# Designs tried in a protein design chat: VHH binders against Type II nicking enzyme V.NaeI (vsr). Part 10

Target 1, 166 residues: Type II nicking enzyme V.NaeI (vsr), of Lentzea aerocolonigenes (Lechevalieria aerocolonigenes) (Saccharothrix aerocolonigenes) (p50186)
Amino acid sequence: MSDKSSRAAARARAHASGTYPAPLNAGRSRNMQANRRSGTKPEAALRSALFKLGYRYRKDFLLRLGDGVKVKPDIVFTARKVAVFIDGCFWHVCPDHGRQPTTNEWYWSPKLRRNVERDRTVNQSLTNAGWRVLRVWEHEELQDAVAAVVDTLHHLEHGFDTSAED

## First folded at step 7 (VHH)

Design p17 (from d4 with T28E G53D Y102F; framework vhh_7n9e_1)
Fold by ESMFold2-Fast, scan of step 7:
Structure p17 (fold): chain B 166 residues (1-166), chain A 121 residues (1-121)
Amino acid sequence: as target 1 above (166 residues)
Amino acid sequence: DVQLVESGGGLVQAGGSLRLSCAASGFEFSDYAMYWGRQAPGKGREWVSDISDSGGSTYYASSVKGRFTISRDNAKNTLYLQMNNLKPEDTALYYCAKDVYFDSSGYEDYWGQGTQVTVSS
């Protein structure tokens, strides 16, 4: 199951309309505090966009999973069992900006690797409990992030597999 | 509000041991991962070790792996760091922190004031 289908759909829509949204983290501090989400927060922008499209979600909802795992995703769709995380480049190594932070590399490099491993563990626990996990980068275009969430919800709602089988 | 109070630091000879404690209040302790960091004189902050909210998963910096053990007591809202075979290079201010990177509040860490560990050669 590819999140690339959602990206392709978002790109097609943007091309048709001639509009492209700003990155979620545009205009923010690049100091160590960048991922404290100061100013307009990436999760707030994504939530606002989803709400305007008529989607209803939970925030501050604690998921209690098997194996003692507890997690508060950035956006939770309880009925559909979809958990959305907005990952910062500072705390996670992202494909587009895979460089580790230049500030205090000795501190952040091991922590970033550990966070990736913990994310995998959390993803596994969520998946084992019947949840679908979606992770979006805070630097990702808002429209692409919205399209990924919407695609995931509609996939579950209609019960079809969007992955190409051929 | 979040409050973290570290204790247990002191002066110890190389090869010795210390146990650090962090008393937490102002949040549901069992809902959050916790970690220990340190700052040596004239250096930046360094991550040392962390522990999941249940205590089931632990991770260590390579410099301390095999010598330090992180643990927690959720009934007492307390985080621990058992430090064995201490080296002069371990001399630093040690602090605990609440890890909130799974929370919609963002990736902000809440730091305590720290407890000083000095290891003499």
Scores: ipSAE 0.005, ipTM 0.255, lowest interface PAE 10.6, mean pLDDT 69

Design p18 (from d4 with A33Y G53D S105R; framework vhh_7n9e_1)
Fold by ESMFold2-Fast, scan of step 7:
Structure p18 (fold): chain B 166 residues (1-166), chain A 121 residues (1-121)
Amino acid sequence: as target 1 above (166 residues)
Amino acid sequence: DVQLVESGGGLVQAGGSLRLSCAASGFTFSDYYMYWGRQAPGKGREWVSDISDSGGSTYYASSVKGRFTISRDNAKNTLYLQMNNLKPEDTALYYCAKDVYYDSRGYEDYWGQGTQVTVSS
C-alpha cells in the first residue's frame, strides 16, 4: 500500500502540471450514445490528466493471459506492465460503502458476489502473468486517482520523502 | 443458462488430425467472441485460439499457429477447431469458452466440460 507521505508528494507533482478537471464521479449525459474513444467522463478525466503530465498509455488494449483469461483494462502501460481499472462503487463493493457486517455470510446479491470473486480471479491471472494491477474507485477525487497511478508507475518507496526538486 | 458441449476428441498418432466441435446454447451465439482453451495433465489452463462474433478475425497461440484453424457456424450455434500435425505436447482436455472481456463492468468467461485429446508418440 502507498503511505500518505508518498501519495502527497505524487499529488503535489501532478498539481504542478496544470488545472485538474472535475472529480471522476461527475455525471455524464448524452442524447444518443457514448463515444467509445472518449470513454466515460470519469475515465476520460483520468486519461486526460495523465496525458497532460506526460504519461503515454493505451486504452481499448486487450491482454490475453496464458490461463485463457482476456482482460481489457481502462488504462494500460505496456512497457511497465501496469493495468488500471476504474471500478464502479456499486458493482465492485467499495470498502467504504459496500462493506457488510463481519460475518461469514454474504449479504450481497449473487451478481455482486460473483463480481468480487471474478475480480480476485482476474487479479491473480494478471499478477501470475507479471502485471501490476491498480484499481481506482469512480468516487475518488481526480488528483488522488492520478497520484495512485503515478505512485504505481514509479514504485515510490513508502515512508520516505520521494519528492524530487528541480 | 449458458451451455457449451464439446465433442470430437480422441486418441490420434503424432502428425495426425482431429476436428473438435462445440455446441452452444443459452445465449445469442452470434454476438460473442468464442475461444478454445486446453489443460494438459498436471498443468494450468492455456489459451489456444479465439474467433470474432462474425468469424472475420481469428487469433492463435504461437504454439499452434499454422497447425490449428478455428471457425464457426452461427446458423448452427457451433464452434470448431481443426487440429493438424498434432504433437504429443498437444495432449490435453480441450475447452470451448464463451469469450467475454473482463473490464471495469466485470464480465466473466464460461467454460464447457471439455473433450480429451491424446496424441501418441
Scores: ipSAE 0.016, ipTM 0.296, lowest interface PAE 6.7, mean pLDDT 70

Design p19 (from d4 with A33D S54K E108P; framework vhh_7n9e_1)
Fold by ESMFold2-Fast, scan of step 7:
Structure p19 (fold): chain B 166 residues (1-166), chain A 121 residues (1-121)
Amino acid sequence: as target 1 above (166 residues)
Amino acid sequence: DVQLVESGGGLVQAGGSLRLSCAASGFTFSDYDMYWGRQAPGKGREWVSDISGKGGSTYYASSVKGRFTISRDNAKNTLYLQMNNLKPEDTALYYCAKDVYYDSSGYPDYWGQGTQVTVSS
C-alpha cells in the first residue's frame, strides 16, 4: 500500500480510470460542479467571485499585440496588464488529469498537439508586450483559481513601473 | 454569434450505423478546421476526429479509425460524422467544435447540447 490507500485515493484512481467523477473536497468542488452541470461555465463562476471581492476586469476585450498577434482572454485587467485564460482539459492537454501519455496517445489529434505550440507563442507575445499571463484549468477549485488571480494582482502592487520609480 | 447545433444521435444496436450532423452559423465555416469529440458518463472528453477547413486532411482516434468517417459540406455550413459498426463503448454525448483564431479567448470548447448516441448490446 505505498500510497496509504484511502477513500480519497481510491476515488482519485477511479477518476483517472474514468469510472467516477473527480473527488469532492467538502462542499466547495461540489457546488462548482453542480453549477457547471446546470450550464454555468467555470469562467462565469471565477468572474463572479472576483467581482464580489471588488476586482474590476474586462471580458470580450481584444488585445492587439505589437508582433501582430491578436488575443481575447477570458478575463483582462487592463490597468495592471494581466490576462487570464480558463483552459479546458480537452483542448489544452491538461498534465494533471491523471492520464498516462502512452495510454491516451490515440485520443490526441495532431491539432491538439499543435495547440500547445500556439499557447506558448501567445504567452510569449503577451509577455513581450508587458502582460502577465495566468492560465487556470476549468477543473481547478474555484477558491484556488481566485487565489491565483489575486496573488498575481497583489504581486504587481509593488512591482517595477514608472510610479514605483518615483 | 457563433452557433453549433448537433443532431442525428439516437439508440442503435451494436453493429449498427448512425450519421451525425453539425449545423454551423456565425462564422466563415470554410476558414476553420472542425472537430468531433465525445464524453461518456463519468469520463472526460475525448477527441474523435478532425477535418481541415477545405476538407483536404482528416484524422481519427485509433479506436474509431476504419469505422467512422468525418466529412464537411462547406456550401451548407455542415459537418458530418458517419459512424459504422458501432460498439457499446461508443456510447457518449457527441459534440462538434471549431478551431478558434487566437483573437478569441481559448480554444474551441463546446457547452452546447450535443447529440446523445447510445449503443445497446
Scores: ipSAE 0.013, ipTM 0.149, lowest interface PAE 8.3, mean pLDDT 68

Design p2 (from d4 with A33E G53Y D109E; framework vhh_7n9e_1)
Fold by ESMFold2-Fast, scan of step 7:
Structure p2 (fold): chain B 166 residues (1-166), chain A 121 residues (1-121)
Amino acid sequence: as target 1 above (166 residues)
Amino acid sequence: DVQLVESGGGLVQAGGSLRLSCAASGFTFSDYEMYWGRQAPGKGREWVSDISYSGGSTYYASSVKGRFTISRDNAKNTLYLQMNNLKPEDTALYYCAKDVYYDSSGYEEYWGQGTQVTVSS
């Protein structure tokens, strides 16, 4: 049922919840790729880059939303109410790739759909509570993820910039 | 260390009922969505049911919807699966698992050792 699993994966990717910035330099930066291969987790790399730029944020900050929903964004800007998630990459579950020999199609297809529905519900709950949600895939280039966070913190009208703090 | 210990399995006749329990330790149980999966002889793992952090939202595979009920007791760090109107097709090793919640730190699913359910015709 390879085709069904591939469609479920494509569905999950196509129905991704939140904002996923397109990479400006996908796979072109050897230095960035080397840093990732050094064993630094994507969230740690993004936090480190933002810290070096002087941004203040919270990590592992638990947000309690309606209906008992609890959310721990990877990076939280409490003053500006921006929640950043570095989502696990569904991209590795594509046709003829990203499948383990023991992966059961019935197990993964419903679960992938449920994860997409949960992401949608979480994004909606955060937005309803006044939060801006930014999502980046684990495979995003670091520089693009940093730019997306910085852009989100800046006001659309030119000349305003508010850095978040806990 | 994450530990999940399932119990409550056994031999039951078609149309019967069983209640499975999963005792969780080594993590903050109330912060995670939990799920039940199963593996029948000669088959891969199949997802059965999911439950939200609070227990306010539950989800089921079409094959068990209406017959199984997932629930949790956060004060006791315990997950349950009430199985009614069991069918021979439900024969499997049943696992509880800690799902990944909304953060990027480790996308690992932790599965217990399982409890065997055998449904005779």
Scores: ipSAE 0.005, ipTM 0.238, lowest interface PAE 10.3, mean pLDDT 68

Design p20 (from d4 with A33W S57D E108G; framework vhh_7n9e_1)
Fold by ESMFold2-Fast, scan of step 7:
Structure p20 (fold): chain B 166 residues (1-166), chain A 121 residues (1-121)
Amino acid sequence: as target 1 above (166 residues)
Amino acid sequence: DVQLVESGGGLVQAGGSLRLSCAASGFTFSDYWMYWGRQAPGKGREWVSDISGSGGDTYYASSVKGRFTISRDNAKNTLYLQMNNLKPEDTALYYCAKDVYYDSSGYGDYWGQGTQVTVSS
């Protein structure tokens, strides 16, 4: 585990349920995009844990795919073709937190809706190019996120890869 | 590479209509959300409307809702913006746009050259 298709299905169900918290103002929504871009403690913690376990990765690495698609995953393993995204609950429709709003406003923001569609398109493009895509929620326990990445790198769901890590 | 070419702008009187077009190439058009933005002189870029890859979902800025209609023709790789009941405050350079890269925040947009819309009172 963690299965990106299972999370995509959960996102689709949350979307279909029509239950979203949303910013009170469109200008506030745009400002929140800039805040997300500054990086988060969960992302730094995951990168640090993987590095300490001996894994080598790239960050801010631009993947150039077909059809003009360009992708910057949060963590990239180029040799094994694994792309990791750390998804924020608010912006990627987390079923656990997307249905527990701190505000009583319920509507779709354009940014939130585009992110769901982008996730689908990006997942398909990466898979078509031979990449494996792993999405972890930023609220996941660090140990679970690390286990999901390690499992993906070592194919525990598809057979154990006994090769040494680079 | 990605190319977006806007057309259809012009000078119109208040209450008039214009239809903007955006010819897209260099990517699988039907797989991506597309949107229209605009920029008036001395102001920042403003989101106007967006549309899902299938065309099934559309969203609008409150300032244009009920007056503008976004649509697409995936067979022709073309995005449209039908603008009705135009107001002087709609005067701006209108851009067709898509993201040229994806990250966890969904940042980074590609904007075409734009097409000028001027509405006289």
Scores: ipSAE 0.016, ipTM 0.317, lowest interface PAE 6.2, mean pLDDT 70

Design p21 (from d4 with S52T G53S V100A E108Y; framework vhh_7n9e_1)
Fold by ESMFold2-Fast, scan of step 7:
Structure p21 (fold): chain B 166 residues (1-166), chain A 121 residues (1-121)
Amino acid sequence: as target 1 above (166 residues)
Amino acid sequence: DVQLVESGGGLVQAGGSLRLSCAASGFTFSDYAMYWGRQAPGKGREWVSDITSSGGSTYYASSVKGRFTISRDNAKNTLYLQMNNLKPEDTALYYCAKDAYYDSSGYYDYWGQGTQVTVSS
């Protein structure tokens, strides 16, 4: 077992790290333009798929954390304390598509680093408040995003409970 | 450019009092709720208190309720925190923030640099 409370481990870096789902396949072969996502925003598609599977969640739900941070995740499971974010690649420095700015782009570097640092700070605040945080990338295949959410809900430490979710 | 500048910290004995100030500029202060947070050495952020844009409602962390009072002066673009009956566990860097929320776009509250409060036993 390891010390998950270590602050040194939470230091901001340009390359995003956290609870992003690991690729199920080698990402090199992945279809980036899945037809099932066509004509639907990623967050709406994910919400619809989860609802059709019988999961109940909240959208547009504001979480007030004890550290003054207010958070509105894309999908919230209140009974199980799971918060899901659907992150845009460019602004969150996605491992697959995000990049550290070159020296000629130094004016963009502080903005990208700030977003990564904020994501990690919010992740820490949610975790400290007893929430599990799942981040999925906007370009993620719908089936992979659904699997990540379902797996997160089913691997909670105190067991499966669908009560009071909507 | 949005700026928040905290002041009023210092060293005090347990049971003492301090009044913190936060000078705000670069936005319409009276349109935004404001709050105070703190960070003790080796710990994460802790929310302390918030106040609505009009000053009509205030909220406090259980650890400070009854001892701290948040207030604002919209004519002076200034937020205050009156801290009474200070305890050693109140030792922290105190900072103010404009009320906002974090969403999938990645935006959240901006904090000032903070003002240090040290309470000796």
Scores: ipSAE 0.073, ipTM 0.421, lowest interface PAE 4.5, mean pLDDT 71

Design p22 (from d4 with S52D G53Y S104T Y110V; framework vhh_7n9e_1)
Fold by ESMFold2-Fast, scan of step 7:
Structure p22 (fold): chain B 166 residues (1-166), chain A 121 residues (1-121)
Amino acid sequence: as target 1 above (166 residues)
Amino acid sequence: DVQLVESGGGLVQAGGSLRLSCAASGFTFSDYAMYWGRQAPGKGREWVSDIDYSGGSTYYASSVKGRFTISRDNAKNTLYLQMNNLKPEDTALYYCAKDVYYDTSGYEDVWGQGTQVTVSS
């Protein structure tokens, strides 16, 4: 109960504070200007925004999974079993930035394929262990990244919505 | 400070063997995937092989598969590359690298100084 009350308070604070930042200039392909102006890395900006919303998370937390798999997600919600990764666009298949560069294809293609396989292995191991995995691109706007994390946490707490209704 | 120091390179005849070592410090070695890359004179960097944090999963470039074996000793914070049946085309400066994809807080791979391997025909 106290846990649900805490979540309700966090949501109310988020609504009151207007924590979902306004969209930045749409003329720029990826407007990371808010993060870049502050000098804050995308992962640090996301952590800060979540902290202001009242969420408790862990960084530098090693997850030990089945089959001997170990991984340190960027943001971990241990009680809710949610692991968040902030993926670099160049190293992962990113729809917005397309495919492997033409230069040094013989070097980068095997590495990129291996990264995709590693992500799949990590995702499967986490899912098999009962974790929900969220991957956010580093070029994602802060507001969208925050919304994705909050929505993931909210949907895992199905009873939270039900308990908020009369 | 993350430090990677490669050793074990040298001059060897075609068909010979070398074992490269990479001493890692400044980070929790057992938490990270590691890889070997190489750069031949006048060529770009080539990925050679990688190994996961546990040593249980390994991958190889087609040019070295069956000849090279990557391994690690997490108790000694050391990465290895056993190179057998060396060919003149394996001549390169060999680098070990910390693979940051199990910890996305850092986006750039950390490369070591390299160790030179020269294979005579």
Scores: ipSAE 0.000, ipTM 0.220, lowest interface PAE 12.7, mean pLDDT 69

Design p23 (from d4 with S30D G53T D99E Y107F; framework vhh_7n9e_1)
Fold by ESMFold2-Fast, scan of step 7:
Structure p23 (fold): chain B 166 residues (1-166), chain A 121 residues (1-121)
Amino acid sequence: as target 1 above (166 residues)
Amino acid sequence: DVQLVESGGGLVQAGGSLRLSCAASGFTFDDYAMYWGRQAPGKGREWVSDISTSGGSTYYASSVKGRFTISRDNAKNTLYLQMNNLKPEDTALYYCAKEVYYDSSGFEDYWGQGTQVTVSS
């Protein structure tokens, strides 16, 4: 008989064929969407909030960096050289340690470990090219994400500090 | 039109070796990072290894690290995977993939048709 592991493997196989949504977004995001009928992705909500505040940005903008590195951030501020990524790693991070809004714990799946290492490599490439990089978690509160972007735009350094406790 | 054609799979005994090749066309090969993935019978897709545009950086899944080596020949538009000390659990269809660009979390990738690797005990 099929156990939990073999069913999970079958669903991952279906995802590889393009018939199944990405596992990171499927579970909780579908339940939340059904319950709240939000109708928008976190990326779209953040872009909309920034636009309503009068900020100009590029979406779907491809950055060409050294060593052939191509990067398409979720939100790009070309004049200030700020690239914003909305990372969808909610289920690996938040359910086990909901005490903090961000965590640096290791991911268990090979794809997620690869993504973490590539995030580091992309951050380095962007920084070497003179860009500031801001990463926010997909499930971070909208107001906190907006505040982090605005703070980054107004400061010379990458550092933003936001708290789910507030 | 992007095309990726894998070759080099086959049937080998445990402890054996195979070299997989991926012939790329329809894009500027040396502008893109490349990777290998695999899908075993009844299992989901698993990332195996990736390589930067220049070949200067390589990364491996823990299950294959030390046994597999990824490399590329930009002059020939070809990606390779040298597989040593093969184990029955390495049995899978191996795919070559091109990363179009880096985005948040779920990378956009182009996959080839795959080449079958079967490792007998």
Scores: ipSAE 0.033, ipTM 0.332, lowest interface PAE 5.5, mean pLDDT 69

Design p24 (from d4 with A33Y S57N V100E; framework vhh_7n9e_1)
Fold by ESMFold2-Fast, scan of step 7:
Structure p24 (fold): chain B 166 residues (1-166), chain A 121 residues (1-121)
Amino acid sequence: as target 1 above (166 residues)
Amino acid sequence: DVQLVESGGGLVQAGGSLRLSCAASGFTFSDYYMYWGRQAPGKGREWVSDISGSGGNTYYASSVKGRFTISRDNAKNTLYLQMNNLKPEDTALYYCAKDEYYDSSGYEDYWGQGTQVTVSS
């Protein structure tokens, strides 16, 4: 499972301290008008916000975990082994937008590709190799996603430049 | 030049067993995570089971856990799926596939041609 309570706490802290950057590239967090957010991909917005807060990471980085496992997370902190994925609603079953089949229909749904088991497998492989895995939905507010990443890094006693150790 | 050739499908009665094979060529078999998927007529594809390069790690869909066993013989470049206690709902075309890498936008998959499994009541 995702640490939902940890993410909520991290989001509250980021909001309270005002540490997240102005969302010029990500649209306005207080403006729900869709056209203001359409100018930035969720991945790019999250990466930009983390960079402006002083965090350093790698993108388009292939993790070779051995035993045939190869993974390309959206954001990688190599020194502390933190891998971040930004999951789309359609392919990953999300609470708000993705269809979550019931026990008697999940298996036979013609419209959904079940990749939840593959996500579990990747999470297990990463965890077995000593990696911390964080997954955020592409539809999450920018500040909430930033807070989740920051919270994960702070629980590992790191604030800045963890990715530079490569 | 990558080839995956599935075999072992057929008609079997509920409660019976089948063993599927996937002969791989054109790549270093032991360097890749392999998996089995299936597709019933008119339905989407679903993941069944996967296995790491060494065979040390295996995972199963909840619907087949305890009934199916995935394995591999790296010396023979062959992937297997032992299917026990088959149910009519296991009726599907079964595919083997090579997993290039995992990312958030989806997998780069290479699916085989498939082998048909039909389970009668």
Scores: ipSAE 0.318, ipTM 0.574, lowest interface PAE 1.6, mean pLDDT 72

Design p25 (from d4 with A33E T58I Y101F D103G; framework vhh_7n9e_1)
Fold by ESMFold2-Fast, scan of step 7:
Structure p25 (fold): chain B 166 residues (1-166), chain A 121 residues (1-121)
Amino acid sequence: as target 1 above (166 residues)
Amino acid sequence: DVQLVESGGGLVQAGGSLRLSCAASGFTFSDYEMYWGRQAPGKGREWVSDISGSGGSIYYASSVKGRFTISRDNAKNTLYLQMNNLKPEDTALYYCAKDVFYGSSGYEDYWGQGTQVTVSS
């Protein structure tokens, strides 16, 4: 019942499953040989909700960036240059729920470092190409995720100060 | 599991030609866009060329356009790069890559180990 021991057990299961929090359908969709279309419940639900609200987006759209980086965000708004990623809590170190691994969770470190480095590389490349990046956590409520996307799209109408820091 | 194995690199004189190959396994090759990248010593990675799953859409970096030709053989799960009129500045480690995937399942970096191309003057 202690938070620490419960978290350790959850992390062990998450590592075995490859994602955390693991969507119920993620492993089944990816391991099902006859089904080549892979989408987690959070990803599919968010896309469906946005479409029903009248928003037009691209899924699995390949972005070719000027520095040679190529990425496929989960949801892309090409006209407004907004890229949306749906991140798993443990693999992307969620601020709310994904606490850092203990020093004894050594088998996680290479995956976490690589994801953090890739997040940074992708964010830098997209920002340099004039894109806005929004990251939504898998565990977010659908309505909150929708609101975050909608707010990002509407906020861009007025622009933002991009003064250099140095 | 995805595997990419590059071959065909070597030492060649300026003005020469090389053909690189990339043998792919562990995924349905014809469904994915493939590309070639390169990295010269002390420099960052540079995109060279990409090709759609069907082969109908092809793009080249300005530095290689007209000299390099990307192609694929979906029946053999193989990607090719024909390099003509090679220049010393083409010297680099050349990588084959499946399209970069980043999303809820984490980042998938499907770059192979690379094949070294050295162009002497």
Scores: ipSAE 0.006, ipTM 0.174, lowest interface PAE 9.3, mean pLDDT 69

Design p26 (from d4 with A33Y G53S K98R E108T; framework vhh_7n9e_1)
Fold by ESMFold2-Fast, scan of step 7:
Structure p26 (fold): chain B 166 residues (1-166), chain A 121 residues (1-121)
Amino acid sequence: as target 1 above (166 residues)
Amino acid sequence: DVQLVESGGGLVQAGGSLRLSCAASGFTFSDYYMYWGRQAPGKGREWVSDISSSGGSTYYASSVKGRFTISRDNAKNTLYLQMNNLKPEDTALYYCARDVYYDSSGYTDYWGQGTQVTVSS
C-alpha cells in the first residue's frame, strides 16, 4: 500500500528506458544477468561526480539492520546516515517495462512483486534504524541523480566532506 | 564461481512429504536472499518461495502457502524446502537460486540444475 505512489513515480521515470533480459526459461543452471551491472558507467559516473563535488562516501559498506537484514548500498554516507541505491530497471520497480510482452508474464509478475516487497522491507528497516534512503534508476540523467543525492544530504547537514566525521 | 546443487527430489504419493536441499558455494551465502523455483512439464518456470539473508522474512506463492516451508542454515551454506501435503500439481523440476543482494556487485540470478519431484495421484 505505501508503495502505490512510489510505483506511479517509478512508472513515469521508466517511460523511455529499461530492457528486459532474456526469459528465465533460457538455459538451466546458468548465470542470469539482469539489466544491472556492478561498477558500470552509470554507477561509476554518479560516484565520480559526487567525489569531484567534494563528497566523501563509502562503497561496498555492509549495513547490518534489525531482523537480520543485511544490505550493501551503492553509496553510503555513514556520518549522515544516507544510503543510496542505483536500481536496475527490470529487477526493481519498473512498471513501464514490466508490462512488456513476454511468454513468461505470469512468472515475472510474482518475481517483480517480491522485489517491490523486498525494496519496501529494506527501506523500512533502514528508516527504522535512522537511515534516509534514496533510490535512483540507473537510467536517470546523471545531473538529476547527482541533484537528488545532494538535495538529500543538504537537508540533513551542511558541508560537503563527511569523511572526517566518520 | 557460483554453484548451487539441489537434492532430495523423488517420487511420492499425494499427501506425502519431501525435503529439498540446496548446497551453495562460490559466494557468501549469508549475504543473499535465496529462492526456490520450479518448472512443471510443459510449463514455464514458476517462483515458489524466497527467504531473506538472515531467514527473518519468508514469502510463498499462493499455491504452496501453508504446505511448504523455506528455511536456511547459513553455517552450512544450505537452503531447504520442506514440502508437505504434496499434490499431483506440485510435480516439477525444483531449483534453487541466488536472488539479488542490494548492492552494485552484480544483478544476477544463479540457479542450479534442479531436482525432480514427481507426485502420483
Scores: ipSAE 0.011, ipTM 0.245, lowest interface PAE 9.2, mean pLDDT 69

